# Designs tried in a protein design chat: VHH binders against o75319. Part 191

Target 1, 181 residues: o75319
Amino acid sequence: GNHIPERWKDYLPVGQRMPGTRFIAFKVPLQKSFEKKLAPEECFSPLDLFNKIREQNEELGLIIDLTYTQRYYKPEDLPETVPYLKIFTVGHQVPDDETIFKFKHAVNGFLKENKDNDKLIGVHCTHGLNRTGYLICRYLIDVEGVRPDDAIELFNRCRGHCLERQNYIEDLQNGPIRKNW
Below, E stands for the ipSAE of ESMFold2; O stands for the ipSAE of OpenDDE; V2 stands for 0.75 times the mean of E and O plus 0.25 times the DockQ between their complexes.

## First folded at step 13 (VHH; framework vhh_4orz_3)

Design cs6 (at its last look DockQ between E and O 0.89; V2 from the best seeds 0.75)
Fold by ESMFold2, look of step 13:
Structure cs6 (fold): chain B 181 residues (1-181), chain A 120 residues (1-120)
Amino acid sequence: as target 1 above (181 residues)
Amino acid sequence: EVQLVESGGGLVQAGGSLRLFCAASGFTFSSYAMAWLRQAPGKRREWVAFITSAGSTSYADSVKDRFTISRDNAKNTVSLQMNSLKPEDTAIYFCAAKDWPTLYGSYDYWGQGTQVTVSS
């Protein structure tokens, strides 16, 4: 169905680009069929996403969708010029090594192909916070060598909301470094 | 042979300005991201400013709105305009280059550094 995801209204639609990276995080956009249950100021559609990115003088070059469902919007609702990748990510548990690997592989592939532009990787789960923040921080820690606390602070500041899941935070701070290979 | 050569360092009074230059040779400058980093005595080296091959810039919070990074692909140079200098900006400043579009991680080439000293 077209039920608004729990607590979805509580989160800012789109964060800011994380300086020094190509990441921008946002909550899941909702296709028009969801708008019947939203006040006009609460709406956040695929079109609204791209307008907000343009307002920041940025451009998306890839969307990584971490949701475990396909009900929120169709990839065909996105411009054909923006590649879309779904990585089914189970919520509430620290993502497994296969999911982490898929995310790292996608990011590294994008960065290699987009060295000569400044296009961003948009990453979202349902709320654009816990799964999204975990995988972005895991990438920064494992691949870029960023200290865990610095990665978390950078994500929180740019998303506009702090990571909430304590098991994710603990794994980022105290868990094993996952080798890129 | 790849070379990055910094210049423009020196002694300046607090509140003053300096402009650093980095001359690059031996690689395709226009395809590389460039950074300025600095290291103060007894401290770890830290990033100051970053510019992508496409011209997008990023700055450390401590220098935002005071420092400006720019590049000139015709002259193979990157520069750092430093305004409103503070004693805390005293450090050796390094130019670095990488063939990757992100600030963090390893850099492929490094300059020798140039000293900036800001008097109280």
Scores: ipSAE 0.578, ipTM 0.818, lowest interface PAE 1.6, mean pLDDT 92
Fold by OpenDDE, look of step 13:
Structure cs6 (fold): chain B 181 residues (1-181), chain A 120 residues (1-120)
Amino acid sequence: as target 1 above (181 residues)
Amino acid sequence: EVQLVESGGGLVQAGGSLRLFCAASGFTFSSYAMAWLRQAPGKRREWVAFITSAGSTSYADSVKDRFTISRDNAKNTVSLQMNSLKPEDTAIYFCAAKDWPTLYGSYDYWGQGTQVTVSS
């Protein structure tokens, strides 16, 4: 269906690049069929995503889609030059080890292959906040050795919204390190 | 043999400027990200500036708009221009190299450090 996700309008469409990383978070762009249900200023399409990224003088090198549905947009709506990776991630619960591993593996692979450029890893779920923030922070904590509070603060600041789910925050702060590749 | 040798440190008055240099040898410099980190007495080591192999730069909030990191791949050097120095900038400054495009995590090579002292 073409119903707008709950609270989707409440979130900034695109965050800022996380300094020292290649991450940028954004909410899910919506394909053209959703536009009839939105005011013009509320619209955020795949095209709008790329325009906003360009306005930041950045370039996307990979999109990781963490939504648990395929109804929001099609990979065909993206430029052919930007790889698209779907990682079905259930909302509201801490991602499982497999999901975490898939994310880490994808990020590591991208970084390894893109050391010679400055392209970004665009990560989004529905709101580009909780699932997105958790997995980015999980990577920074587990792989890069960043302190949990520092990772969370950095993500929140750059996304322009704070992680909301207490179970995610608690797991990041006090949970075990997950297995890396 | 891998070497990172810092230079340019010293004593300077508040509001003054210093330029640190790091000369690298023994590895493919152009393929590595470079960073400046600092450690003040009794304080935790903190990153100051970071530059990827591709030339993208990042700065700690405390030094933004005052410090500038740059690299010269032809000379295998990384520099840190420090302007508007503050007493709080007093620390041992370390040059570090990383074969990875991210700021965080461990670095592969380290210099011995150079002392920067800013007097009030």
Scores: ipSAE 0.824, ipTM 0.904, lowest interface PAE 0.6, mean pLDDT 96
ESMFold2 (binder alone), look of step 13: mean pLDDT 86; pTM 0.869

Design id1 (at its last look DockQ between E and O 0.86; V2 from the best seeds 0.81)
Fold by OpenDDE, look of step 13:
Structure id1 (fold): chain B 181 residues (1-181), chain A 120 residues (1-120)
Amino acid sequence: as target 1 above (181 residues)
Amino acid sequence: EVQLVESGGGLVQAGGSLRLFCAASGFTFSDYSMAWLRQAPGKRREWVALITSGGYTSYADSVKDRFTISRDNAKNTVSLQMNSLKPEDTAIYFCARYSDDDMGHPFDYWGQGTQVTVSS
């Protein structure tokens, strides 16, 4: 059967909206086939994602999936009313410029088209932490002009977990600004 | 039991080509991204190519435009076409399952490998 990612159960399923932004980060929801390996309280399905977002009095306007696999859930498991965007992002390494550009383009496009509402951009990788945190922070730094340490702190606080990978942190703090198209 | 069995390795001259094959069993092949890794003598194992279930591909910079990864979900196989081979491509090549586990090892299974030797 499908393997549950290491330590997946240890991370909060959904973070908080990042103040001043439209971002919310969460760990990957898992399709039904994973439930037999989880306690009921550990389960986090695509449906559970939307319920938890609703509990925060928020609404998702876009889901950006950064995982490099399709084994976790199907886009068809999501409501048709919420656009789904896949940006295949290899784990454990700093995303390349193309990936960064795709992410920025998607975010900017969403903001342009959703000026009349307050819907959120939901971003996830496997744990909703490293790849997710990097790309959100990269956006805040490169596009919004936020100080790297402030961006990282904001993400960590809202996600409820700290970005863990040193190469990501180092690139955010000391790496070059990436092209905004 | 998950099994990955590589084949197709051998000796080839610089500028030549090889095609590696991997037969997978013991899991739902079409659900997983697959990869080719390699390990040269005295060096760390590195990934060279990735392919998603749907056929999206990624390559290491060192092999871009020379290597092509493909898969056949009906046959549970993944292949690596290696063109314009260089001596620095000499390594044991491994077929691997890419689980995308960020906190664990992202390649949770791999085969015994097949030797590729490129002579100058």
Scores: ipSAE 0.856, ipTM 0.927, lowest interface PAE 0.6, mean pLDDT 96
Fold by ESMFold2, look of step 13:
Structure id1 (fold): chain B 181 residues (1-181), chain A 120 residues (1-120)
Amino acid sequence: as target 1 above (181 residues)
Amino acid sequence: EVQLVESGGGLVQAGGSLRLFCAASGFTFSDYSMAWLRQAPGKRREWVALITSGGYTSYADSVKDRFTISRDNAKNTVSLQMNSLKPEDTAIYFCARYSDDDMGHPFDYWGQGTQVTVSS
């Protein structure tokens, strides 16, 4: 079915570009079939995502979809010029090392290929908060050497909502640095 | 109404095998990721296996390489093949629908469960 994710309507659709990084976070866009249960102002489609990015004078160069489902939209709903990568990420638990590695590998590959432009990596899970915030912060901490509290503050401010899951926050603040390869 | 009905539980000797089945109804089964959970006596319910509509799977570390989750979208069924069973696998096993939602409960529906008992 076309069940709207719980509290999905409570979150800003798209955050702001995270300064000093190539990241922008957003909640999962929903294909048209979900719109029967939404007021017009509540809609956030794949097209709406790209329009909102354009309104910020930005451009997406990669979308990383962290959801552990395929029901929200089809990759065919995205413009042909934007690469799409699915990384099935189990929620409610700190992502495992294989998931973290896949994320780092994708980001590093993008940065190498896009070193001569300023296109953004769009990252989402279902709400664009916990799994999304964790993996972005994990990358910033492990790969870029950002202090945990600075990574978390930057993500929270630019997403417009705070990371909520305490096990993610505790792992970012107090957990080990993960291997980058 | 969403309904998940487990079957196939029973008593099995350590080292043995058992296959669980789940019949799903009341929703578009092929749209949802599905799971098997278990709850041992005195312990919290935990997931052991997940499967997406397209067949991608994930397992808890404790059951990797011993359990295999599968689904049949035409029959609206989920299965769990359990091999090399250990006494610590003794639990009530539940079929569940995965919400993919960090904000609410990770599983929005589950069945009544089926008992699996592994004797030493």
Scores: ipSAE 0.727, ipTM 0.881, lowest interface PAE 1.2, mean pLDDT 92
ESMFold2 (binder alone), look of step 13: mean pLDDT 84; pTM 0.838

Design id10 (at its last look DockQ between E and O 0.87; V2 from the best seeds 0.80)
Fold by OpenDDE, look of step 13:
Structure id10 (fold): chain B 181 residues (1-181), chain A 120 residues (1-120)
Amino acid sequence: as target 1 above (181 residues)
Amino acid sequence: EVQLVESGGGLVQAGGSLRLFCAASGFTFSDYSMAWLRQAPGKRREWVALITSGDYTSYADSVKDRFTISRDNAKNTVSLQMNSLKPEDTAIYFCARYSDDDLGHPFDYWGQGTQVTVSS
């Protein structure tokens, strides 16, 4: 069977909307094949994701999947009404400029097309923390002009967990701004 | 039991080519991303190439445009075509399963490795 990621159970399944943004971060939902390795209360499926979002009186308008695998769930497990975008992002290392650009482009495209609603951009990696936090913060810093420490604090507070990888934090705080086009 | 078995290593002159193979068994191969890593004497193990189940690929900067990773899901194999080899490419090369476990080890299984030696 499929391996449950380390400490996946310890992280909140879904964060809170980041005030002033359309972002919400969550850990990767797992398809049914993983359930036999989980207690019922530990399960977090694609269906559970949408239920939890609704409980917050929110609606997803886009899902950005940053994992570098396809084993967790299938796009077909999601409602057809919510676009799904895969941006394969290698873990542990700072995303390259191409990955950053792809993310920014996707976000900007969504915002342009969704000016008439308040739907959210759901972003996840494996734990919805490091890769997810980095790219969201990178967007806020580079595109919205947010101070790096403010972006990081905002993400951490809303996600309910803090960015853990020092190389990501250092790049956000001291690294160069990446191109926006 | 998960098994990964590498083959194809050897001695080659600088500028030459080698093709490494990896045979996988003991898991649903098509569900997992796969990788090649290498470890030179006295250096840390580093990944050189990744490939998803859908054939999306990534390369380390040091091997980009010289190495090509591919897979055959029907045969449960991963390959690494290495062209324009340099002495700096000398290392033990490992085939690995990439689980994308962010907080744990992202490579949860790997083979015994195959020696690649590039002479000047």
Scores: ipSAE 0.824, ipTM 0.912, lowest interface PAE 0.6, mean pLDDT 95
Fold by ESMFold2, look of step 13:
Structure id10 (fold): chain B 181 residues (1-181), chain A 120 residues (1-120)
Amino acid sequence: as target 1 above (181 residues)
Amino acid sequence: EVQLVESGGGLVQAGGSLRLFCAASGFTFSDYSMAWLRQAPGKRREWVALITSGDYTSYADSVKDRFTISRDNAKNTVSLQMNSLKPEDTAIYFCARYSDDDLGHPFDYWGQGTQVTVSS
């Protein structure tokens, strides 16, 4: 069985490019087997993801999948030219230092390899909100020196939905700055 | 219809080992990440180990390097090897299905649990 994540239908599939960054956030795309439980207008497949990115005149250069599961879609459902990276991230808690480090390392590697293009890093968890917003903001704060409230506001505006978990928000606003190396 | 049945609990002396087992039915087991949770007397239920269908694992800090979660997708089972047990590991241990849902409950099904008691 392919149960639809709770309230997944209620969230915009894809956000907007975050200005001044290479990030775009979205909810998890669902492979065809989930579509039996969805109305046509509710569907958001891996193909739909790429079509929506193209509609924004953007191009993905990396997908970072933060889900702690493999049931939503297979990496082979993606075009061959788009690198895919899974960072298994436990939900409902602030990601641990190892997870944060993996995310920072992946983003830094992408930016170095793609300095001569404008391709985007697509980031998602299940809903594209809490884990996704936390790690993007953590990167902007720790690596780019963005103020916590500015990072959060930028993410919320561009995602089209606000970060919801208070423990993530509190850690971003008042928690320690993490080492980047 | 979803059923998770734990076994293997018991009484063990501190420093000892136990292996817990979980039999799963009523869903496509290989599609889901699975977990072991525990609830000590007077404490809230907490997860201690997680495993994906592809055998990627995560552990709570309190059990890291002492506990090992594993699964057998052909037999629909999850196991927890518990080594170097401490009295504070005394709890009811639950096998659970991980929802990966930040908005809803992180665990959508769990069993009746199996008691583990670690004596000094």
Scores: ipSAE 0.730, ipTM 0.886, lowest interface PAE 1.3, mean pLDDT 92
ESMFold2 (binder alone), look of step 13: mean pLDDT 84; pTM 0.838

Design id11 (at its last look DockQ between E and O 0.83; V2 from the best seeds 0.75)
Fold by OpenDDE, look of step 13:
Structure id11 (fold): chain B 181 residues (1-181), chain A 120 residues (1-120)
Amino acid sequence: as target 1 above (181 residues)
Amino acid sequence: EVQLVESGGGLVQAGGSLRLFCAASGFTFSDYSMAWLRQAPGKRREWVALITSGGWTSYADSVKDRFTISRDNAKNTVSLQMNSLKPEDTAIYFCARYSDDDLGHPFDYWGQGTQVTVSS
């Protein structure tokens, strides 16, 4: 069947905009086929994502999907007005330099093209926590010059959950800066 | 019932090649990423290759440029072409379904495995 990720239900569906940035993190929305395994109040569909963003008086301008699967939802489930970018990112390990670069490039491209608005960059992996938190923090550290601990704290606070994987935290705190080009 | 059945393992000399196959059943194959894992004697099981439903691939550094993972969604099969084999590649190789469960086990099903032995 369609397996629901472990502890997926325990995480807030959508975080808060990170102050001073255009980032918002959320857990993966699930397509309709998952609903039969969920209570109504546990459901979080692509439509629910956009409703929750609107409830925060925000608007998504880009979705970056970091999952390494296509089973959760289809890009066609999203409004055509919001660009969707897939960056296949293997879980449990620190993203490689190519993945980091792709993420930075996508973010910078978005910011360049969206100077005239305040639309958000929505980033998610499975739980919208580890891969998502790492890449957002890596961007803040490498591109914006934010202190690693400040970046991590900001992400954790806004996501409503703390980055859990020690290898990610260690790399952010003590790892080398990754090139931006 | 999810089933994964590996085949193609055997004994090969260093520098040789093998092609492993996996037949999948019991789920919508085209919805899932698939993987090959291996476990050498006395070592932990490790992933060696991943492939998404759409054909995107990733490899462990130890096998990059030597191994190629592919899939046939029409036949519900995934294969691993192993070239330039080394004694260090000796292991039981497992076909696995990659669920991308970040907090649980990311490989939720795997087969019984097939033995690959590379002699020097």
Scores: ipSAE 0.746, ipTM 0.884, lowest interface PAE 0.7, mean pLDDT 95
Fold by ESMFold2, look of step 13:
Structure id11 (fold): chain B 181 residues (1-181), chain A 120 residues (1-120)
Amino acid sequence: as target 1 above (181 residues)
Amino acid sequence: EVQLVESGGGLVQAGGSLRLFCAASGFTFSDYSMAWLRQAPGKRREWVALITSGGWTSYADSVKDRFTISRDNAKNTVSLQMNSLKPEDTAIYFCARYSDDDLGHPFDYWGQGTQVTVSS
């Protein structure tokens, strides 16, 4: 069976667009087979994601899925018109340099291809918080030159929940700048 | 109930090879990413290899290019091929199910383990 991730119900499904960026963060949407274990108000499907984005008067132009699993939903559950990118990201540890590079490459490619529109990059891991927050902040720090504490505060406020993993926070605040390329 | 049963451990000389096996039951194996963990004497348990249901793999730096994780979703097995073994690879090796849970424990089930001892 399809098991609901621990405390997944406790997190807001979708955050708000991060001002000055093209990012929006959310928790992993769950395909319909998971709904047997959810009350109706707890459901958050791929369709629900797009409805919530539309309600914010926004549009997704890319989804970056950071989960290290394929059990939550399939790319085919998403609208055909929205590009989807899986970056398998090991949790509970600071993402390795290969993972950070893939994320930066994807964001830079999106920004280049979408310079003439206002579409958003949707980023999620399982809860849309630790891996998601780390990689978004790492991009803002390394590529956009944002101060670590400002990046973290922006993410926390717009996600509606604070980054929780101390090792991620310490790496963002005190770790080395990674090259932008 | 979830069960993970390791086998294939033993004593081997440095530079040698060993292959570990894990039989899984009690869950839909093909839905889950799987891992091998190890615990050396006096050390904490650490993951050494991860594999997704689709075959994507990740390795700890200490074993990269020496260990290979693989799986057979039809037989519900995961394997670890260990080459160029070093005395520091001596540990109890555990097969584990990866939760991908950001907040809970990263591994939600593991077996009893199999001992690997590498002599100098």
Scores: ipSAE 0.697, ipTM 0.875, lowest interface PAE 1.4, mean pLDDT 92
ESMFold2 (binder alone), look of step 13: mean pLDDT 84; pTM 0.840

Design id12 (at its last look DockQ between E and O 0.88; V2 from the best seeds 0.83)
Fold by OpenDDE, look of step 13:
Structure id12 (fold): chain B 181 residues (1-181), chain A 120 residues (1-120)
Amino acid sequence: as target 1 above (181 residues)
Amino acid sequence: EVQLVESGGGLVQAGGSLRLFCAASGFTFSDYTMAWLRQAPGKRREWVALITSGGYTSYADSVKDRFTISRDNAKNTVSLQMNSLKPEDTAIYFCARYSDDDLGHPFDYWGQGTQVTVSS
């Protein structure tokens, strides 16, 4: 059967909107086939994602999926009204410039097209932490001019969990700015 | 039981080509990203190619434009076409399942491997 990612259950399913941004991070929702391996209170489905977002009085305008697999859920499990974007991102390593550019382009495009609303950009990887945190922070640093430590702190606080991978943190703090075009 | 069985390895001269095969069983093959890994003597195991269930591919910089990963979901197989082989490509090559587990090991299963030797 489908393997539940290690420690997936230990992470908050959905973070908080990052103040001053349209970002919200969450862990990967799991399709129904995973439920038999979870206690009811541990389940987090695509439907649960939207319910939790609604509980925060927010609305998703875009989902960016950074996982490099399709085993967790299907895009068809999401409401048709919310665009879904897949950016295949290899785990455990710092995303390459192409991946970073794709992410920035997607975010900027969304912001340009959604100036008349307050819908959120939902971003997730497997745990909604490392890849997710890196790319959001990279955007804030490179595009918004936020100090690296401030970006990391903001993400960690809003996600409710801290970035864990030192290579990501090091690259954000001391690595070069990536091109925005 | 998850099983991955590699084949196709051997001795080849520099500049030559080789095609590796992997037969998978014991899981829903079409749900998983598959990969090829390799381990050279005295070096750590590294991934060389990934392919999603839908056919999206990624390659390590060292093999880009020389290697091609493909899969057949109907036959539960994944292949690695290796062209323009170099002595530096000498290694044991492993077929692996990529789980995308960020906190655990991202490759949760792999085979026994097949030896690829490239002579100068």
Scores: ipSAE 0.888, ipTM 0.939, lowest interface PAE 0.5, mean pLDDT 96
Fold by ESMFold2, look of step 13:
Structure id12 (fold): chain B 181 residues (1-181), chain A 120 residues (1-120)
Amino acid sequence: as target 1 above (181 residues)
Amino acid sequence: EVQLVESGGGLVQAGGSLRLFCAASGFTFSDYTMAWLRQAPGKRREWVALITSGGYTSYADSVKDRFTISRDNAKNTVSLQMNSLKPEDTAIYFCARYSDDDLGHPFDYWGQGTQVTVSS
């Protein structure tokens, strides 16, 4: 149906490219049917996403959708030239090892196939914060060797909002290092 | 208004099977991820199974592939097949609508529940 996610309006639609990475985070775009409950300035559609990325002089080469639902927009609402990957990620709990592995595999595959361009990986969950921030930071920590606090600070700054769930933050800071394969 | 009505609960011996049903109304059922939750005596409510509109499923570790969630979008129903039941599966089982809202509550509606009691 048409339910706008709680506090979705309060979050910046799209962050900034995270320097030194190929990531950009955003909140879930909402298809046209949701706009009945939104003021024009509150709208953020799949088309709005690409316009905002273009305004930053960037280009998306992959969208990783972490939501555990399909009601927000259809992949067909995205340009056919942009690969779309759904990783159903249960919220409110630290993502399980299989979900983390899928994310790492997708990012590594993208980097290999896109080593000769500068396209970005767009990542979103519902608000583009907790599941999104966790998986991006987990990748940076485990695969790139970034210190947990540096990864979190970089994400928060570039998203424009801080990671909020304490169990995610605790796991990133003090949790086990996970295998990458 | 949104309504979720569970049925099929009852008393069953350990090792037995039971199938729960949920009838949904008041919303576009085929758009939503649906779930079964349970609440054992003295415990907090927890999810046990999720199913997306397209049929992708996830389960809590505790049900160990003993449970199977399914849905019928034409009939607006969700089912939970429960096999190899254990006394620890004793709980009130709720059909729920998943919000996917990481900031708000992960489930925005659930029914009155149906009691499942597993005895030896």
Scores: ipSAE 0.727, ipTM 0.876, lowest interface PAE 1.2, mean pLDDT 92
ESMFold2 (binder alone), look of step 13: mean pLDDT 83; pTM 0.832

